# VHH binders against Formin-H (forH): the designs that were tried, part 52

Target 1, 361 residues: Formin-H (forH), of Dictyostelium discoideum (Social amoeba) (q54n00r34to394)
Amino acid sequence: VSLNEIIDLDREFELLLDKLAIEDPIKRKQMQSLPDISKRTLLEQNKADIYRTVKHKGPIESFADVKSVISSINTKHVPIDIIKTLRIHLNTADRDWIQSFLDNDGVQPILNILKRLERNKNRKRKEHSILQWECTRCIAALMKIKIGMEYIASFPQTTNLMVLCLDTPLIKAKTLVLELLAAIAVTDRGHGAVLTSMIYHKEVKKEITRYFNLVQSLKIEKNAEYLTTCMSFINCIISSPSDLPSRIEIRKAFLNLKILKYIENLRADYNEDKNLLTQLDVFEEELSTDEQLNSQQGTQIGIEDLFSQISSRVTGTPSQQELITLMTHFQRMSSSNLGLGVWTLYNALANQLEDELKIHP
Key: E = the ipSAE of ESMFold2; O = the ipSAE of OpenDDE; V2 = 0.75 times the mean of E and O plus 0.25 times the DockQ between their complexes.

## First folded at step 20 (VHH; framework vhh_sonelokimab_d1)

Design j08 (from h01 with S30D V102L; at its last look DockQ between E and O 0.33; V2 from the best seeds 0.00; counts 0 for: pae E 11.2 > 2)
Fold by OpenDDE, look of step 20:
Structure j08 (fold): chain B 361 residues (1-361), chain A 124 residues (1-124)
Amino acid sequence: as target 1 above (361 residues)
Amino acid sequence: DVQLVESGGGLVQPGGSLRLSCAASGFTFDDYWVGWFRQAPGKEREFIGAISGSEGRTWYADSEKGRFTISRDNSKNTLYLQMNSLRPEDTAVYYCAADRLLGYSLKSSDYEYWGQGTLVTVSS
């Protein structure tokens, strides 16, 4: 990426922020710190003329026929070249083609590939990583268009399978996945989806706690770009909600994982990396800001703490299942248009339960 | 070999309750998302609900919320479907399904393993 391209992107993004009437300096700074792919995605979504009318001829006789394309990738053994060709086409296809692709469940075969790869993880072949990468890039291509983004964010399995790609050995692929997830997370609807997917990640990967592997990556990985993207993603999921309780709740999970210690280390080790330092600054500044705000508004309870406390008290009781179900519903609803409202209600409930637990330990 | 075996189906009167069981072998539920589906005659297979392996989180189809409850017993490696207030339209073959990688999926095609099903008939 040329310096000029970067400059142009930043400029365009500033204009977008103006257009979106984002006047809060803190919010603007947060938005400015988004990964480039996230910025581009947002820009594309807000462009009036987003679609190129390019017809590509690939290994498939004609990519003009959406159904044929989908059929070609809806197999147990998909050649990597087909996926590459799909990626290329998706990057240039017009809106109508993309819409048709989505309407015909074109995303599902891609997800199926990812799923199969995950199932066969014990047979880690370089070829699998590449295929996973190409699939991820297809998803990235779709996300450049608003309808694609919306679809990806709302499709039940999409973000879940995306997060599973975070364990790929290919650093570029991990980086891309995080960028995509960050892009989704900054949307109202997508934020909840990403949170839900992170819970899903915990379950599938059997993490000790939510975000554990992600935070550990800050400790063990040495790639500055990846680290920057990790922090950017973290900042996105924390700072995207407009309500303070939601931010505090999400951040608390990271704090519990000792992210501040890792941030300190990163500052020391990467003191010349402006991008990484920017993300670190964002994290610390937002933390400080929210702490100040919280001091004025009161204390909030984190979801993990709530689950732990409730679980301990209701184990073996008839209410256990109901409470778990309620919490699950709140999590699911957070991915809907009611996402922020749901979190608000959840926190209210959490506070009430916390109070009750204090009275009746 | 992975096997899912449903049981508990039968004839029940409208308004009645029934609990279905799904016994798993060859794998443990704590590693899987496990769900219930049903297929009525001449209709497509439809999602009822599922439960996650590790956390035991449940999700349901909108149409079945509040009436059906899914639970599991890891010690028995068994999944349950409690069905209350049964209606004639609930008549179907009920299937247990499992998958390692599912999260809130409503699609039958996403599930890797399936039982043979158990017939539930709701009739006066």
Scores: ipSAE 0.241, ipTM 0.673, lowest interface PAE 1.9, mean pLDDT 82
Fold by ESMFold2, look of step 20:
Structure j08 (fold): chain B 361 residues (1-361), chain A 124 residues (1-124)
Amino acid sequence: as target 1 above (361 residues)
Amino acid sequence: DVQLVESGGGLVQPGGSLRLSCAASGFTFDDYWVGWFRQAPGKEREFIGAISGSEGRTWYADSEKGRFTISRDNSKNTLYLQMNSLRPEDTAVYYCAADRLLGYSLKSSDYEYWGQGTLVTVSS
């Protein structure tokens, strides 16, 4: 083992880190400190031509020829093993290869598979869900590089077909699609694309309103990872706009679907799931913060709109009965001969309570 | 049996206007995204614009900004293309297309149903 061989290894590994877009300084330093054997293993994994191990029967001679790869998957029948091989290569391909793949319409055969699966009368079969899963993993691999992210975020065909995958019975595929949609929603062009695709989902699946099936899934599904990811996606699309009116408008759709009742049930059923509880807290904290900002900016809301907001938060929760009791007191006092004095007193007591809660939460 | 039938093509002077229609039958028109493409001699078929099913949202190719307006009348199962300020380079065969699952796409290969086309000629 010569010193020149060690020096060559370090330089080659630095090039690998650049290719994989590992730019976090802490993670980069951690990887640079790996033993030489580990570095060689990672270099071999990245440089190995996966096709060479499949040379006897593979329809793809080499992943270096983008057009041949695309032709191999652009057929009526694409075996799952071929799409799995593509997925693996997409996770190791460099930026130039990915750029060529996008430029030659390589995403289209993947979308055609998803479209064919959606049109199939037996589309809920396990084999179809696994193929759908592998296709979404191919899309995930493309999204690891900025040009792939920009492509997905800017072209409604891809996000439209991704949202239709939310109907799959395979929970891990459904979960991955939500993760990918959340990642797209934070990009400059992706937020609008995701919102538009959810309208498309409503139209194709004949939902009563946008997000109906998504919110219903919080009751139907029992997988904690899915529930956490679903709430994370919802939080992401609400919080991504920088302007208050946009956040209020998006959130209103979920409040009208009674999401706060589902959140209360999830807190009870998953009371020790830290990741899910964090996402539930984020939803409620962002709601509270934006309500405070809305009050400070002088946005005027009518009594009936305010009541609707309060009702949507407490209906179906243990707080509902206490609110009903309080409102019954207001009803009785509204005909009181004290007039305005009743409301002045209630406001004074509420302010005092809020002051006490700040000191003794 | 699915049919898309374009009409309204013909000869028009530069700077003129023309309104194309596409009559649809044999499928649930309201559920489909429908759009317009055109193909000039020697060129690839190019996307003009599309409109969603019941929501009426429209998308246009950037090159057609402001000159072309797409609309639909679901009560008549008809798609329309209003073309203004026509130029000789707008001479092409104009096609309507429909797809339910993909929404709109810039690529003609993504559309499920097609009309036979109507010729628009812009010359003096």
Scores: ipSAE 0.000, ipTM 0.400, lowest interface PAE 11.2, mean pLDDT 80
ESMFold2 (binder alone), look of step 20: mean pLDDT 78; pTM 0.802

## First folded at step 21 (VHH; framework vhh_sonelokimab_d1)

Design l01 (from j06 with D62V K65E; at its last look DockQ between E and O 0.34; V2 from the best seeds 0.00; counts 0 for: pae E 6.5 > 2)
Fold by ESMFold2, look of step 21:
Structure l01 (fold): chain B 361 residues (1-361), chain A 124 residues (1-124)
Amino acid sequence: as target 1 above (361 residues)
Amino acid sequence: DVQLVESGGGLVQPGGSLRLSCAASGFTFSDYWVGWFRQAPGKEREFIGAISGSEGRTWYAVSEEGRFTISRDNSKNTLYLQMNSLRPEDTAVYYCAADKLVGYSLRSSDYEYWGQGTLVTVSS
């Protein structure tokens, strides 16, 4: 038996002990002292090891056929066991299988399940929350590889339906959703999509204002991992824009919701939780830094800075294509023999629009 | 029991204007995102624009270049499409669509309910 096989056995056995929640140091040491044949026997008896990186094998090859898999989930009533099996397969499938799954619009049936659960007036039932969680875990599996991440970040409904899952009573599902949204929000294209989805959440759930339920959850929920993840998400959406005015505008929504009082209470209640305290510190340090920068900004906003600010707020939203169209007009007319007259006319039209909006806000 | 019925289609000369209506029944109209699509002969169904349920926020396909305006009247359960500066390439069957959860999507597959369509012809 090779040294690599011995090392692999010890690693797999440690994973088994973790899976079985054997945390007592004495019992763990006793298990670790077993002969290798005994360890192999225990591993074989516990064949549900989902942490292996190799493709999942069984006597039936039903999940090898992408179109058959998509057909099985593209129905009105999908048993949760099928979704759990899909989740496991998505975590073990190779890139070519995942690419084919995406090309055949395999994500849409997952999103349709989430959509149907939101339409159901009994949305808070435990069974529905578990199905939401398994669907979210399928999305998470797709996000582990580059082609999946790119597809999910660009897919029109994914972040929208993910934010609707935040009203679930299942804390692990809430936490996972925020982790995934934060990962999307730090990307160039994903930040705007996440912000747009929070507007969508406000409209669908009829929130008083954007982020209201998110901030309220900092008082309602007591799970430290959730609280840390929630603050990390808030920090990500504030800090991702490179321009100061955008960061100030986003942060203002949370300040108006009195988040600083929630932070004060969290510091008192979780005074020894290093991870949570770090996220609370990040919020307050970024606030202080940006206030200092705002006070020290003694220069007029240049053309490049102003455009960057506008682009940052529009990119990834439905308004992006409208801005591109407007810029195309500006580009076409910028070399006009009318010269300054072009810009004077555009300004006059903009002033007329502002006058009309005062009448009909 | 859910119904969407388009009306107002017909013949219009290039450069003209036309207003389409979509009457909705069988659901709480104000809770739904509603929008317009069109399909020219031999082409795929194309997004035109939509309006959100509770706040009346509109978004449009880039291709219409500001010529179209979408509005809704929740007291009449009616969606409207005002089309100006019409061109021969605007000739198509125009459909209204509705969904409670579609959000700001441009995809026809994201809408649950559809009308039967109204023909708009733009010719000399």
Scores: ipSAE 0.090, ipTM 0.604, lowest interface PAE 6.5, mean pLDDT 80
Fold by OpenDDE, look of step 21:
Structure l01 (fold): chain B 361 residues (1-361), chain A 124 residues (1-124)
Amino acid sequence: as target 1 above (361 residues)
Amino acid sequence: DVQLVESGGGLVQPGGSLRLSCAASGFTFSDYWVGWFRQAPGKEREFIGAISGSEGRTWYAVSEEGRFTISRDNSKNTLYLQMNSLRPEDTAVYYCAADKLVGYSLRSSDYEYWGQGTLVTVSS
């Protein structure tokens, strides 16, 4: 790999991080420390988003009014063509229009459509799958710009409904959902949101364990692109945390589902698929690396990292309240016992969690 | 038809306890997230707590001192709200709500099914 190629990769990756609204210096550093193969994977997943900011100046005249557009999709029976038109417009709209769309709760009607579709799953027609896909594509369009990504990443209902789309028979839609979730997972709050949504998925779909259906898809599905995307998603959610214990814990869940066996099978069956093999390599390499680190370092988890991990894990879950309660108890304790720094963190975390509970859809 | 019927409301003295029940029918109760809301006169409906369908995970609104406990009996299609240390401020109509997909939402608008409510009055 030429030095120029490395430089280009780093530059492109920085742009991706900007696009994904990863502003936390610590997180950015962590992301920058990812193996090149991981960076390339993320770049590939987001390539369409980086280049398609085509400022099409010309508002499709028919969708010029944000309120009218929202009204048109805020109905129980939305024609698929309207959603398609919305998708097209969202891909070409300027920042101000998107902002206005977001400000006027334009995302909610889309989510309502998804929710209705899921509720009527037993009656799903081919048309419903297409509508679901188009809704997902609208979300994808919004995520192309920073404000949209931030909005989507901060709205737990979005990721919850997205993960439910993973059981769609439309392979393209499933693939897209995983790509989007992967992108969200690398954002500041997105990782926790995605994990929470996977818990949600377990509950709603009555999985035996978290990630069960996802891992089973590695066994059952034959579409190479989908499999690659699955592995990419898995790699992303495992590698996103900066702390080793979190990565180990997340990975352990997959290991318990016998993912290594499936990886072995995939290597054998898809030995000519470079993309899939790359993702499999990433999984194994990161596993090995973390095992080495774990063996070498009695990992002193810093307080800040600990809180970050806890927060990310419990946000949007029943445990969130438990954490708030715990923090409240700590607040009642003498500040001298914990030190000013710890108190500040506890207080900040408690407030943040409380606020998040209030704003959760 | 889906039906939620609250019961157990009434007059209670401050510091007292009350247990509300919500009887569900017309749907597979165990598949639904179910929760409690309340609405005091002149106030907005507020979330109290909810419980997941299969695993029975509970979560609550930030309330003073964990006075409320939510439980469910799927074999009886019944949701419960145990209220302890009741205060005059707890006076409200209490509603049972159900939704299959609502998750951890605190928003009333996200719940599909609602009961008619039961009045709880806390007064000396």
Scores: ipSAE 0.690, ipTM 0.882, lowest interface PAE 0.8, mean pLDDT 83
ESMFold2 (binder alone), look of step 21: mean pLDDT 80; pTM 0.821

Design l02 (from l01 with E55Y; at its last look DockQ between E and O 0.15; V2 from the best seeds 0.00; counts 0 for: pae E 9.8 > 2)
Fold by ESMFold2, look of step 21:
Structure l02 (fold): chain B 361 residues (1-361), chain A 124 residues (1-124)
Amino acid sequence: as target 1 above (361 residues)
Amino acid sequence: DVQLVESGGGLVQPGGSLRLSCAASGFTFSDYWVGWFRQAPGKEREFIGAISGSYGRTWYAVSEEGRFTISRDNSKNTLYLQMNSLRPEDTAVYYCAADKLVGYSLRSSDYEYWGQGTLVTVSS
């Protein structure tokens, strides 16, 4: 072997390390110390994986060996075509292959890609959004079978990194993420992970309050499928708990963000979209049902909390001025010499009105 | 370079208290989740608790039930662990760890940066 051949191998390997973004000096020195045969093998493996992927036009057979697949995606820099090929294979692989993929920690390299995309200063570029979307589609493929769904729902880093993907400008990726989070949220083990991930999102993205960006998106985004999916997700996280106090507490966060005003605007703007209107109706019907259940259980609510709830529902609607007028009457009568009698009379009239409305809708 | 340096370890009697510190440098400390782990000889590294970046949300291993308090001072780039009511089973090397994106994970493999560790011995 000539000096030029030895120097060329080391130069080619340095270029491979640069291409793979292996920048840790300790790790880089360790790899540079590999025997020449190992360096040649890694160079050829890199070429073969890319070449093999380009040659296949249908379901990929090069993904038959689980450990080889995981090795090819468990690198610092993974080409998007490899992730697209993985996504296609995950959708066509049998259960035993998927089980082996999960058992060998195959999800972690996918999450590492999402983690690196979030760390990069260029993370909003279109190519990064498409890679992010393809990684999300790989997770979606795993979630289509029971063992994959159970794995994802019990693996907290997955929900955390998925929820950070909601910042993408690519609306179809944003929509898919919400679909997946909703599916996780309806499971016993996944509901808490999704709620926790929204706190994580708030902290990483420096949101004012939990769910702020999610609710704001109902105003900003114009895509009806997204809006329907977003409302479906909100409904899922509120309605999944079997206990009334949990549902009330989760819903309170959205009421404090004035979601009812956003719902009213969506009804006006999308008045013929049956799927969206159904989700808007679900939100309001579940709110009404839980308020009635809360009254039946005798749960005490403070006067300030009641006023906050009423204000959240009425502010920004045509009913606001009528409520103000009623409150002005209450204010004038609050110091009345009639004392308790004033409030007893108001309650009696309100009860009678409600009875009459049942008879004459 | 990124560095985490634990200090404050030593010998303490059962029922005693000890305060550990972790000085951080080489990264934007306020953006990182930071936590404490411990490892007894021959055992896996065990999660103790963590605190989020600038918002200071804390959470702890169930087994620690109020005995330990994690805090951070972002102006000094320092993480603290206050340990009270120490027991002999708390004897271990204590490590601080930091990551930006780890969230609520209990897995030591999800943390990017680690300190060298400080030995705590609880002996009667």
Scores: ipSAE 0.006, ipTM 0.464, lowest interface PAE 9.8, mean pLDDT 80
Fold by OpenDDE, look of step 21:
Structure l02 (fold): chain B 361 residues (1-361), chain A 124 residues (1-124)
Amino acid sequence: as target 1 above (361 residues)
Amino acid sequence: DVQLVESGGGLVQPGGSLRLSCAASGFTFSDYWVGWFRQAPGKEREFIGAISGSYGRTWYAVSEEGRFTISRDNSKNTLYLQMNSLRPEDTAVYYCAADKLVGYSLRSSDYEYWGQGTLVTVSS
């Protein structure tokens, strides 16, 4: 995460606090001390509420009354046919209807369905997978228009729930989810959201490491379209950051999962699939380019960037005190003494954090 | 039935320490995010911290110099809150909460299951 991204996050978070009318300085400070991931989650969770307060309810154009439609899907047991009907309508509805749908929190019931399905995953029937897929398709329909995309990208829970759908047995659904996530990831605010959701995915799905299941899918899955989409998604999340260190960091996670080995295998097995080969080429080319750039620029992970990354991970944790102590120590050191020593300390801290993450991924 | 039962509350002097426990039953504890909230008299319920399911990643809303530490023992289906350097302002009913999908939310409304709470009184 680039320093700029952190700054932006902090700014957005401040705005959120304002919107939430959190005026108590102590409380604000406490909230500001939350990890970036938490901040992002809160931002996303509250976007829906914020949207409610700001947007004037436009005229309700009746497909059936937007409200009636929303009420029909805002139940504990939603028939699949209702969701299908919604999907069809969302694909054909005009902008005003979609706006009204969004303004009336029409997305939330869809998310609630997804939540319920995920909570009951151990009891999942084939029908549940279909329902999940149809919900995802509704989201896809909304994302076809700018206002819908913006809404979905700004709703943290949406991407979190979407990533959980990646373990569906329905290959079409998995593919769609990846496509949607890729689309979100290339938006200004969407990249961070997707990364956060992947962390969320790791925790909820109990992955060994971030992206583990995704990369394993490259090994296990045989569907060319899915594999292509998977690689496209990976390429999108790696390439979206403008700063080299961020790209390197994201890519490193994949490299550590031995993605190159799987890429090699895919090249061999799918040597006639132009789409997949293109995505594989993109991965390798970008890797090469960034390696070259990195070699030229020197591993100058700017102290600021490193600090930002460490701070982001440590803030709101017991390790925060350690960071504060280190910072205090640095302040006492003359600028001339800060050289390699500071880097050593930062590196040590980073390693410690990494170790902790390994132990507690 | 899902149950969360808090224990360990009581009277403690300022500067003292207390360890709260939350015993979980009726669900796969390791699959859930679990956290601590507190509610002081006349105040809203506030988030203290939470911990993820299997990996035990923690996050806190109360940044007061690491006074509070959250941990869990999945083998015992138990959540812990270690409180150090307690202050009168820490007097509250402390609640354990659990949710499978809550993530990094600080909102109490996002947690599905709640305990009955345990009272902690910090007084001279």
Scores: ipSAE 0.516, ipTM 0.780, lowest interface PAE 1.0, mean pLDDT 82
ESMFold2 (binder alone), look of step 21: mean pLDDT 81; pTM 0.828

